# Ledger of designs, part 46: miniprotein binders against b1l550

Target 1, 279 residues: b1l550
Amino acid sequence: MRLPEELLERARDIHSEAPSHRIKLDRVGSFGLKVPVEFKGFLLLAEADVWVSLPEGRRGVDLSRQVEAIYELSNPPKDPFSLCREAAISLLEKLNYADSSGVSIRFDAPLQDGESLKYYGVEISSIASDEIINKIRVEILGMTACPCTAELIRAYKSSEIAATHTQRSLGILEVSTKAEHPDPDKLASIIERAMSSPLRTYTKRPDEGGLVIRSLSNARLAEDVVREMIHLFLEEFGHLPEDTHILAAVRSMESVHMHDIYAERSFSLDEIRKEISSH

## First folded at step 20 (miniprotein)

Design zc7
Fold by ESMFold2, fold request of step 23:
Structure zc7 (fold): chain B 279 residues (1-279), chain A 89 residues (1-89)
Amino acid sequence: as target 1 above (279 residues)
Amino acid sequence: SEFTVEAEINGVRIRIVVTVNGREIRIVVTIEKDGRRIRFMYVITDPEKLAKYLEEIERIIKLFGVDPEEVKRLIEEVRRLIEEILERL
């Protein structure tokens, strides 16, 4: 039931008051929203967070306006990247006391896998102030085959048939840029191509054998995967602004250990170009 | 090649700077309303995406509560200028 609007005349506007302690807050928002998005012809229910900065002189944020901003733009459902960028700007326009705003959107992206589908993880954000910074994180599983064990078995056994342990490895690319969000399918493809082989939703025995042979023919350390991801990223996205920041990482669930192996590198485009040019 | 389109629509100032370098189209948009300025950019290497991002720019400008027909005309002018430059390459 709706209360009478006349109460607004008698009630204190708590949010617009000064707080007892005048301290600026960086992120005040609504987290864990469910928003519809359209991605590659799929209608998905994504998880979203929205926030704004709060100046030291204002006690509270108009939280209903935050939620309104993203839901108004999500009807009808649209591309999550456009939604993210547009909502960040809309928040800053609607909540003019804030000096910055942010939106994050998370979903599982479908990816064609023969006659079936597989999925990879996507998280995007847009942070707006006098400029907008767009970030995307993509995570996808692949297969790695250990080159060290393969070489030891080859040397021990005088056989042309290679053997080694294989395992799932989680590849991660995270990009922060002033330009629009990079295409997530291209990021996922970079990660998969850097692995020894992709994973499949299902295989029959001959196809399974083929994946293993591909992995052995392209054996890679976690460190190799990270370096290859960086190489492939530069080929595809070297055109982005020079201050674009990238994190490339692999978490490998090594089948012969009780623990995972992790490798990562963070860099800006101008940094990595100088590094490569010096060799 | 580079061009700038400026407009003021219902008290909102819009500046669009476009740079075409070979296959790359760089678009920088600055919107100013009530003393607040926001700037954002696109770096387009796939010409099939040009229409999508121009439509997004149109939607973003309309968030500032301006006449949608004037925004549409502004974006159509930007599109025509980009297409003219691309034809000469």
Scores: ipSAE 0.775, ipTM 0.927, lowest interface PAE 1.1, mean pLDDT 90
Fold by ESMFold2, look of step 20:
Parts: C-alpha cells; sequence; structure tokens
Structure zc7 (fold): chain B 279 residues (1-279), chain A 89 residues (1-89)
C-alpha cells in the first residue's frame, strides 16, 4: 500500500523540531546499506554505513536525505574510495546542522590468483569535520611455518628432515591518515610478503610442493610477521603525514594447538621513526 | 616548489595549496562556505594518478553548488601549474 502524498503537507516535520531533552548526539545515521561500487573492473555490492552528528537543538536527522545522497553519488557505480571521501563531505554540506559526518564501506576485494581469483577483506571510512580523516583496514590470509619446531627437527637429524607445522594466519593492516586512502592491493601485498607463503585458490602437485618448500624457507614467528609488515609498510608509505596511525597485527591459527596466537603493534609514523632511530 | 591558487565562486571560498618535492605532490584543499571550513589533502607519489585526484577535487567543490565552469577553470589552472613544475624535474 502506498499512502496518499497529500498527507505530507498535513504531517508535522518531526525531525526538524527541538527535542524534549536537549542532548547532542555523536552519530546518527543509517547502517547496513547495500551500495554498488566499481573496483578493478568488478561491480561489487558493498555494505555502507552513513552518519552525522546531531546538535542538541535538533530532534532528528533527515535520514532519507542522507541515504539519497550516498545513492546519488553511487550512480553510476564508482570506486569505493572516491565514493567514501565524497559522500562524507557531501553529508556535511547537505546536513549543515551537523558538525561532523562519517561514511564506512566494506567489501571483499578480488585479487587475481593465476587463472582464478582469491580475495581479501577491505573496510574503509572517512570522517569529515574541519578536516577529513581517512581509514582503511585490510585483512588477508596467508601461511606461516613455525621456526621453533623447524629448528628442533633440524637438530634431531642435522637438517636431513625439513619439516614443521604450518597454519593459516590472518594478517591485518589498519591505516588512519589525513591523506587519501592507501592502495588496498599494496597493503595486501605487504601482508602476504611478510608471511611464510601466500595461500592459493588451488595448485597442482608440482606447484603445491613449491609452495610448501617456500613456506619452510621462510619460517617466521607471528611476532616477526608483524615486524616485517611494519618494515615493509614504512618502505612503501613512509611519505604519509607524520601523524598517520597504523595497526599491524597477525592472528595465527596454530595447527598443533586448540587456540590462536595473536600479535599486534599500533604506532604513528613519528613514533616508530623515533623508536627505530634510538637503536 | 609550492604554489597557491585561490578563488571565490558563488560565495564559496576555495584555496588549493600544492607542494611538489621530487616525486611527491601534496595537494591541500580548503573550502569555506557560510563560516564552515573543510580541509582535505592528497599525497600523490604516482604522477599517473594526478588526473584522477584533480577530477575528484573538482567533483567535491561542485558539491557546494557553485558554477561548474568556474570550478573547471580553477582545476585546469592547477593542473597546468603542476605539469609545468613537473617538466622541470
Amino acid sequence: as target 1 above (279 residues)
Amino acid sequence: SEFTVEAEINGVRIRIVVTVNGREIRIVVTIEKDGRRIRFMYVITDPEKLAKYLEEIERIIKLFGVDPEEVKRLIEEVRRLIEEILERL
């Protein structure tokens, strides 16, 4: 059923009224929207959240207007990073009673893997006020090989047996910066290069053997995967503003245990440079 | 080297500060309308991405409801100045 549009003329404009309790709200918006985006030639259905701040003197947010704004910017579909940054600014401009706005967009990023595809997780956000803060989180699975067990087995047979336990490990890089969002493929590449070996969608026996040998040659503690991620990040993105904040982390699903190992480090570019230069 | 381009279009004040240092192009955009100021930036290390980000800046400025032809001329001037500096490097 569709109600007569003439009712709009008679109904109160509830959201523009003053509230009974004059309390500012930090985030009011619509969460879980489905928005089309274009990424590397793929048309993807991403999940988006949009919000604005709400001053103490305004009862509600024009929710339909903010939803319309992001959908207008998503037609035709475009890259999610431009959409995120533009939508955050558009919301702040169109809803001028707000002193801040935010947009987040989540999708699985396709990545070429031989003749097939694999994927990694991407979540981006842009928060606008008098400045824009852009954030990106990338999560990708890789393989790690335990160096401790490898050393014990080597010592047992004086390197006649090259073996250790291997497992899937989830690598995480999260970057918050005043500059534009970093390229997610470069972040994913940093994570994979820090691992013992990448994961493949499939392999044939000769290629599988090579993958395993590579993993054994690059056995790494979860802690050292995180350190390598930081090293590689600094090489690629050391040019970003000094107050750029990074979280680097690994969750290793240890194949010989019932539980995971977790390692992480948060830092700003300024902080980590001072730390490294002090040694 | 560094340059600044300023414009006022339909009551919206726009300031674009560009710094070129080797391979790095920093663009800081400030837009002011009705007493509100918004500042955002790009740090471009791949010159092939310059056109993409300048087009994004043009789209963002147009969100403020200003004459699109004047915005286009502003962005074309910024692009021309950047390209002139890059020719010397």
Scores: ipSAE 0.784, ipTM 0.929, lowest interface PAE 1.0, mean pLDDT 90
Fold by ESMFold2, fold request of step 23:
Structure zc7 (fold): chain B 279 residues (1-279), chain A 89 residues (1-89)
Amino acid sequence: as target 1 above (279 residues)
Amino acid sequence: SEFTVEAEINGVRIRIVVTVNGREIRIVVTIEKDGRRIRFMYVITDPEKLAKYLEEIERIIKLFGVDPEEVKRLIEEVRRLIEEILERL
């Protein structure tokens, strides 16, 4: 049943009234939307959140206009980064009473893996006010091989065995910047190159043997992976604005422990440059 | 090298500042409407992305309800100036 349209003439606009309690709100929006995006030739169904700030003098947000704004921009499907940045600005322009707007979009990004595909996690956001802050978080699994155990086994006099414990490790790069979102493939590549070896969707036996041998010859602590991620990030993205903020982290599911280990470093580009140049 | 292109279209003031340093192109866009100002930027190191981001900037400016042909001419002028600078390098 659809209600008669003429009722709109008699109904109050509840959203435009002053609230009983004049308290501003930071985020009022629609969360868990499904939006189509196009990423590197793939058509994906991404999850999106949209929001605006609400001043203390306005009772509610026109939530249907928020949803319309992102869906209008998603037809036809387009690059999720462009969608994110454009939608954030569109929300702020269309919902004039808001001091800020935000959009987040998350999806699994396909990535070539030899003759097959694998994937990594991407979450992006754009926060608009008098300036735009773009954030991207990339997560990808790799393999680490423990150098401490490898050295112990190597040093064992009667040992003919080259071995150590290996585990899956989750690498994380999160970048917040005034510039456009960094290329997620480059971020994923930085994380993978910092690991002892990449993970593969599948391998043939000779290739699998080579992968394992490679990981043993590139043994790395979680701390080493984080440091290498930072080094590689600066090589690729040192051109970003000086106040760009980065989080580099590894969560490793250590095969010899009942718990994970975690290493992280947060920094701005100007901070890390001062730190490095002091050595 | 640096240049600025300014326009006022249907009461919306647009300023685009472009800095080219080697192969790095920085584009800072400021849009002002009704006393409200929004500023965003791109730092382009891959010249193949230039056209994509200029098209995005065009779409963003058009969100403010301005004459799309004037926006298109503005972006084409910015593109022309960037390409002239890049040809020196």
Scores: ipSAE 0.770, ipTM 0.925, lowest interface PAE 1.1, mean pLDDT 91
Fold by OpenDDE base, fold request of step 23:
Structure zc7 (fold): chain B 279 residues (1-279), chain A 89 residues (1-89)
Amino acid sequence: as target 1 above (279 residues)
Amino acid sequence: SEFTVEAEINGVRIRIVVTVNGREIRIVVTIEKDGRRIRFMYVITDPEKLAKYLEEIERIIKLFGVDPEEVKRLIEEVRRLIEEILERL
């Protein structure tokens, strides 16, 4: 049912009225939207949040315009990164009373694994004001083997390849930068390479054996994984602005404990370079 | 190498600053409209992505209600200037 447009002339614009309390709001928007995106030839339905700031003198945000802004840009579907940046800017332009805007997009990214697919988690955002800040969080599972247990077994049985416990570990890279979002596949690759071995969606028996042997031969503490992630990140993304902020983390689901092991480091590019150079 | 391209289209002021350092292309875009300023940046290390990001910049500028053909010409000028620099490297 569509109401007569003539009613718009009689109805108060509630959103443009003065609020009862003159207080600025940081974020007002629509959360849990579903938007189509194209990523590496896949059409994905991503989850999106859109918001703007609200000045103290305005009662409400034009939420319809926010929703229209992102959907106009999502047809035809495009890569989620460009969509995120474009939508944040579009929101700020269309809602001229706002001094800031933001878009967040979440999806699982497909990653080729032989003839099958594996995946990693992606959460991106773009926050626009006088400048745009882009943020990406990538999460991917890998495998770690414990070097401590391996050393104990080696000392006990004098084996070339010592048995040790292995587990799934979640690696996390979060990057906030004034540049465009870093390549998510490269970030995922850094995480996988920092672990003892990657996970495989399917394994043939010889491949499974090889994967385990590789893991045992490349045993790493959670701490080792984080340090390796940072090292590899600097090699691949050292060109980003020096004020770029990074979180590198790992959560190891230790197979011999009821609890997980967690390690992290937060840093800016300029900070970490100074730290490494001082050694 | 650094260059700046500036244009005013339909009351919107656009500044594009490009810095090329070896294989790195840094593009800083500033858009000013009705007293508002927005600045955003790209740092491109893969030349294959240059076209993609120039197209994105074009789309972004168009969000401000400017003449599409003038924006297209502006971006093509930027592209040409970048390519000229890259050919000299």
Scores: ipSAE 0.830, ipTM 0.942, lowest interface PAE 0.6, mean pLDDT 93
Fold by OpenDDE base, fold request of step 23:
Structure zc7 (fold): chain B 279 residues (1-279), chain A 89 residues (1-89)
Amino acid sequence: as target 1 above (279 residues)
Amino acid sequence: SEFTVEAEINGVRIRIVVTVNGREIRIVVTIEKDGRRIRFMYVITDPEKLAKYLEEIERIIKLFGVDPEEVKRLIEEVRRLIEEILERL
């Protein structure tokens, strides 16, 4: 049932009224929207959140206008990064009472693995005020082999490639920058290269054996993985603004323990460069 | 190499500062409308992505209700100036 439009002339604009309590709100918006995006030739249905700030003198946000803003920009579907940045700016422009806006988008990114697909997790955001800050979080699983156990086994039984425990490890790179979102495939590649080996969606028997041998020959602690991620990140993305903030982390689902091993480092590009140069 | 392109279109002030250092192109865009300012930046190391981000900048500026043909001309000027610099490197 659609109500007559004439009723709008008689109804008070509740959103524009003064609130009972004059308090600014940091975020008011719609969470859990589904928006189509195009990524590397794939059409994906991503989850999105949109919000703006609300000044102390306004009772409510025009939520319908927020939703319209992102869907207007998502038709036709475009890359999620451009959508995120454009939508954040559009929200700020369309809702002129807001001093800040934000958009977040979450999706699984397809990654080619031979004739099949694997994937990595992506969460991006753009927060707009006087400036725009873009954030990306990439998560991808790899495989690690423990060098400590390998050394023990080698000492016990002389072999060129010692047996050791292997496990899935989740690598995480989170980047916050005033530049555009860093390339997600490059971030995923950095994480995979920091592991003992990548995961494969399918393996032929010789390939599976080779994958395990590669892991055993490239055994790494969780700590090694994080340090390698940071090193590779600096090589690829050292050109980003100096105030760019990075979180590099790994969660190793250790196969010999009931618990996970976790390691992380948070840093700015300026901070980490000073640290490395001091050694 | 650095250059600045400025325009005022329908009361919206647009400033685009471009810095080229080797293969790195830094673009800083400032838009001012009705006493509000917004600034955003691109750092491009792959020249093939330049066109994509210039198109995005064009779309963003259009969100402010300015004449689309004037915005197009502005972005074309920026593109031309960048290409001239890149050809000299």
Scores: ipSAE 0.831, ipTM 0.943, lowest interface PAE 0.6, mean pLDDT 93

Design zc7
Fold by OpenDDE base, look of step 22:
Structure zc7 (fold): chain B 279 residues (1-279), chain A 89 residues (1-89)
Amino acid sequence: as target 1 above (279 residues)
Amino acid sequence: SEFTVEAEINGVRIRIVVTVNGREIRIVVTIEKDGRRIRFMYVITDPEKLAKYLEEIERIIKLFGVDPEEVKRLIEEVRRLIEEILERL
């Protein structure tokens, strides 16, 4: 049922009215939108959040314009990174009362694994004001082998390749930069390379054996993984602006304990370069 | 090497500052309209991505309601100037 359009002439514009309390809001928008995106030849349905700031003198945000802004840019589907940046800017232009805008897009990124697919989690955002800041969070599972238990078993059995407990570990890289979003596949690769071994969706027996042997020969603490992630990140992304902020983290779902092990480091590129150069 | 391209199209002021350092291309875009300023940046290390990001910049500028043909000319000028620098390296 659609109401007669003539009613619009008689209705007050509630959103443009002064609020009862003159308070600015930081974010007002639509959360949990579904938008199509194109990523590496895949058409994906991503989840999106769109928002703007609301000045103290305006009761509400024109939510329909926000939704229109992102969907106009989503047809035809494009890469989620361009969509994110363009939509954030479009929101500021279309909603001229706002001094800031933001877009967040979440999806599972496909990653080729032989004849099968694995995936990693992606959350990107763009926040626009006088400047635009782009943020990306990549999460991917890997495998870690414990070096401490390996050392004990080596000492006990005098084996070159010692058995040890292995577990799934979630690696996280979060990057906030004034540049464009870093390449998510490169970030995922950094995380996998920092682990004892990657995970596979499908393994034949020889491949599975090789994967385990690799893990055992490359045993790493959660702390080791984080440090390796940082090292590899600097090699690949050292060209980013010096004020770029990074969070490197690992959550290891330990197989011998009821709890997880967590390690993280937050830093700017400038800060970490100074730290490394001092040694 | 650094250059700046500036244009005013339909009351929108656009500034594009490009810095080329070896194979690294830094593009800083500033758009000013109705007293508001928006600045964003690209740092391109793969020359093959230059076209993609120039196209994105073109799309972004068009969001401000400026003449599409003038924007196209502006971006083409930026492209040309970058290519000239890259050819000298």
Scores: ipSAE 0.835, ipTM 0.943, lowest interface PAE 0.6, mean pLDDT 93
Fold by OpenDDE base, look of step 20:
Structure zc7 (fold): chain B 279 residues (1-279), chain A 89 residues (1-89)
Amino acid sequence: as target 1 above (279 residues)
Amino acid sequence: SEFTVEAEINGVRIRIVVTVNGREIRIVVTIEKDGRRIRFMYVITDPEKLAKYLEEIERIIKLFGVDPEEVKRLIEEVRRLIEEILERL
């Protein structure tokens, strides 16, 4: 049942009324929307959050306009990065009382692994005000082998390839920039290359053996992985604005402990370049 | 090399500043409407992506309710000027 539209003429516009308490809100919106996106030839159903700021003199946000804004732009399905940026801007234009807007889109990105698929987690965001800041978070699992245990075993039993414990490790790169979102496949590749070895969805026995040998021959601490991620990031993305902010992190699900090992570094491009040049 | 293209379409002021350094193209877009300013940037290192981002800029400008043919002409001018610079490098 739809109520008669003439009732809208008689009803107060609750959203435009003055609130009981004149307080600005930073974010008001719809969270957990599902939007179709096109990514690398895949049609994916992504999760999306949309929001705007609310001035102190307005009781509520026109939530329907927010939802309309992102769905208008998502038909036909398009690149999630373009969708994110366009939607953030559209929100500010459509909701003229807001001084800021934001969009976040989350999905699992497919990555080719031989005849199968693996994946990495992606969260992209665009925050719009007088300027637009784009944020991307990439998470991908890899494998690390411990160099400390390897060294102890080598010292105990002379072998060319020392046994060591291995574990799954989650690598994280988060980038906030005034430029467009960095390429997520490149970010995922940086993380994988920084670890002892990548993970595989499907392996034949010879391939599995090779993967393990690679990990043992490239043993890395969680700290080593983070430093390598930063190094590789600078090589690939050194062209980004100097005020670009990066978080590089690893969570190692240690196989010999009940707890995880975590390492991170947060930095701006200008900061880290000064640090490296001073050595 | 740097150039600026400016237009005013139906009360919307658009400024596009392009800087070309070797193979790197920086595009800074500023849109002003009703006393509001929005600025966003692209840093393009792969020339094959230029067309994609110019199309995106065109779509974004259209969000402000401006004449689509005028926007198309503006973006085509920007494209032409970038191509002229790239051909000289």
Scores: ipSAE 0.830, ipTM 0.941, lowest interface PAE 0.6, mean pLDDT 93
Fold by ESMFold2, fold request of step 23:
Structure zc7 (fold): chain B 279 residues (1-279), chain A 89 residues (1-89)
Amino acid sequence: as target 1 above (279 residues)
Amino acid sequence: SEFTVEAEINGVRIRIVVTVNGREIRIVVTIEKDGRRIRFMYVITDPEKLAKYLEEIERIIKLFGVDPEEVKRLIEEVRRLIEEILERL
């Protein structure tokens, strides 16, 4: 039911009033929106959060303008990275009382896997104020093989046993930068190449055997996976601004334990280069 | 190589600074309206992406409520200058 438009001239504008407690808020927004995006020829339904800062002198945010901003930009559907960056700026322009705005968008990215598909997790954000900070987090599963057990089994007298425990490991790369969001496929590739072997949606027996042999030939500790991610990241993205911040991490779901192993390192490009050059 | 293109459209000031260093194109955009400044950048290493990002910059500038035809001409000028620099390399 639609109410008469005439009521607008008689009603108080509650949002523009001063609050009884003059306390600024860092994020006021609409979370869990569903927005259409176009990614590499796929039409996906992504989940989005939008917010702005709220100064201590303003009682509320015009939430309908906030939601309108991202939906206007999502029709027709376009790539989620452009949507994210554009929406963050649009929010700041439309809600001129805010000092900052933010948008986050989450989706599963399809990735070709032979004649089939697999996927990896993507979350992007853009935070706008005097400058724009763009963040991307990529998560993808791979296979790891334990080098310690492999060495013990290699030393076993029979030498006919080539084995170690293998498990799924979740690799994580998170990049925060003033430049545009890095290509998520390249980040996913870095993570997979740091693992002992990739995972496949399906294989036939000869291909499955090949994956297992590859993993045994590339046995890696969780710590080594993280170090390799960093090495590969620097090769691909060393051109980004020096204050770009990176988090590299792996959670290894160790098949012989009831618990997981976790390793991580965060750094800026400037600091990691100094660290490497000092050795 | 570096160049700057500036414009004022409907009271909005736009400054685009482009640096071309080998295969890398850096674009820094500054938009000023009503005393507020916003600055953002692209670091393009894949030349196939240049057109896409210039179109995005055009859309972003238009969010400020300015004459879209003047914005289009500004971006076309930036594209032309980049292409001239790349051709000489």
Scores: ipSAE 0.776, ipTM 0.928, lowest interface PAE 1.1, mean pLDDT 90

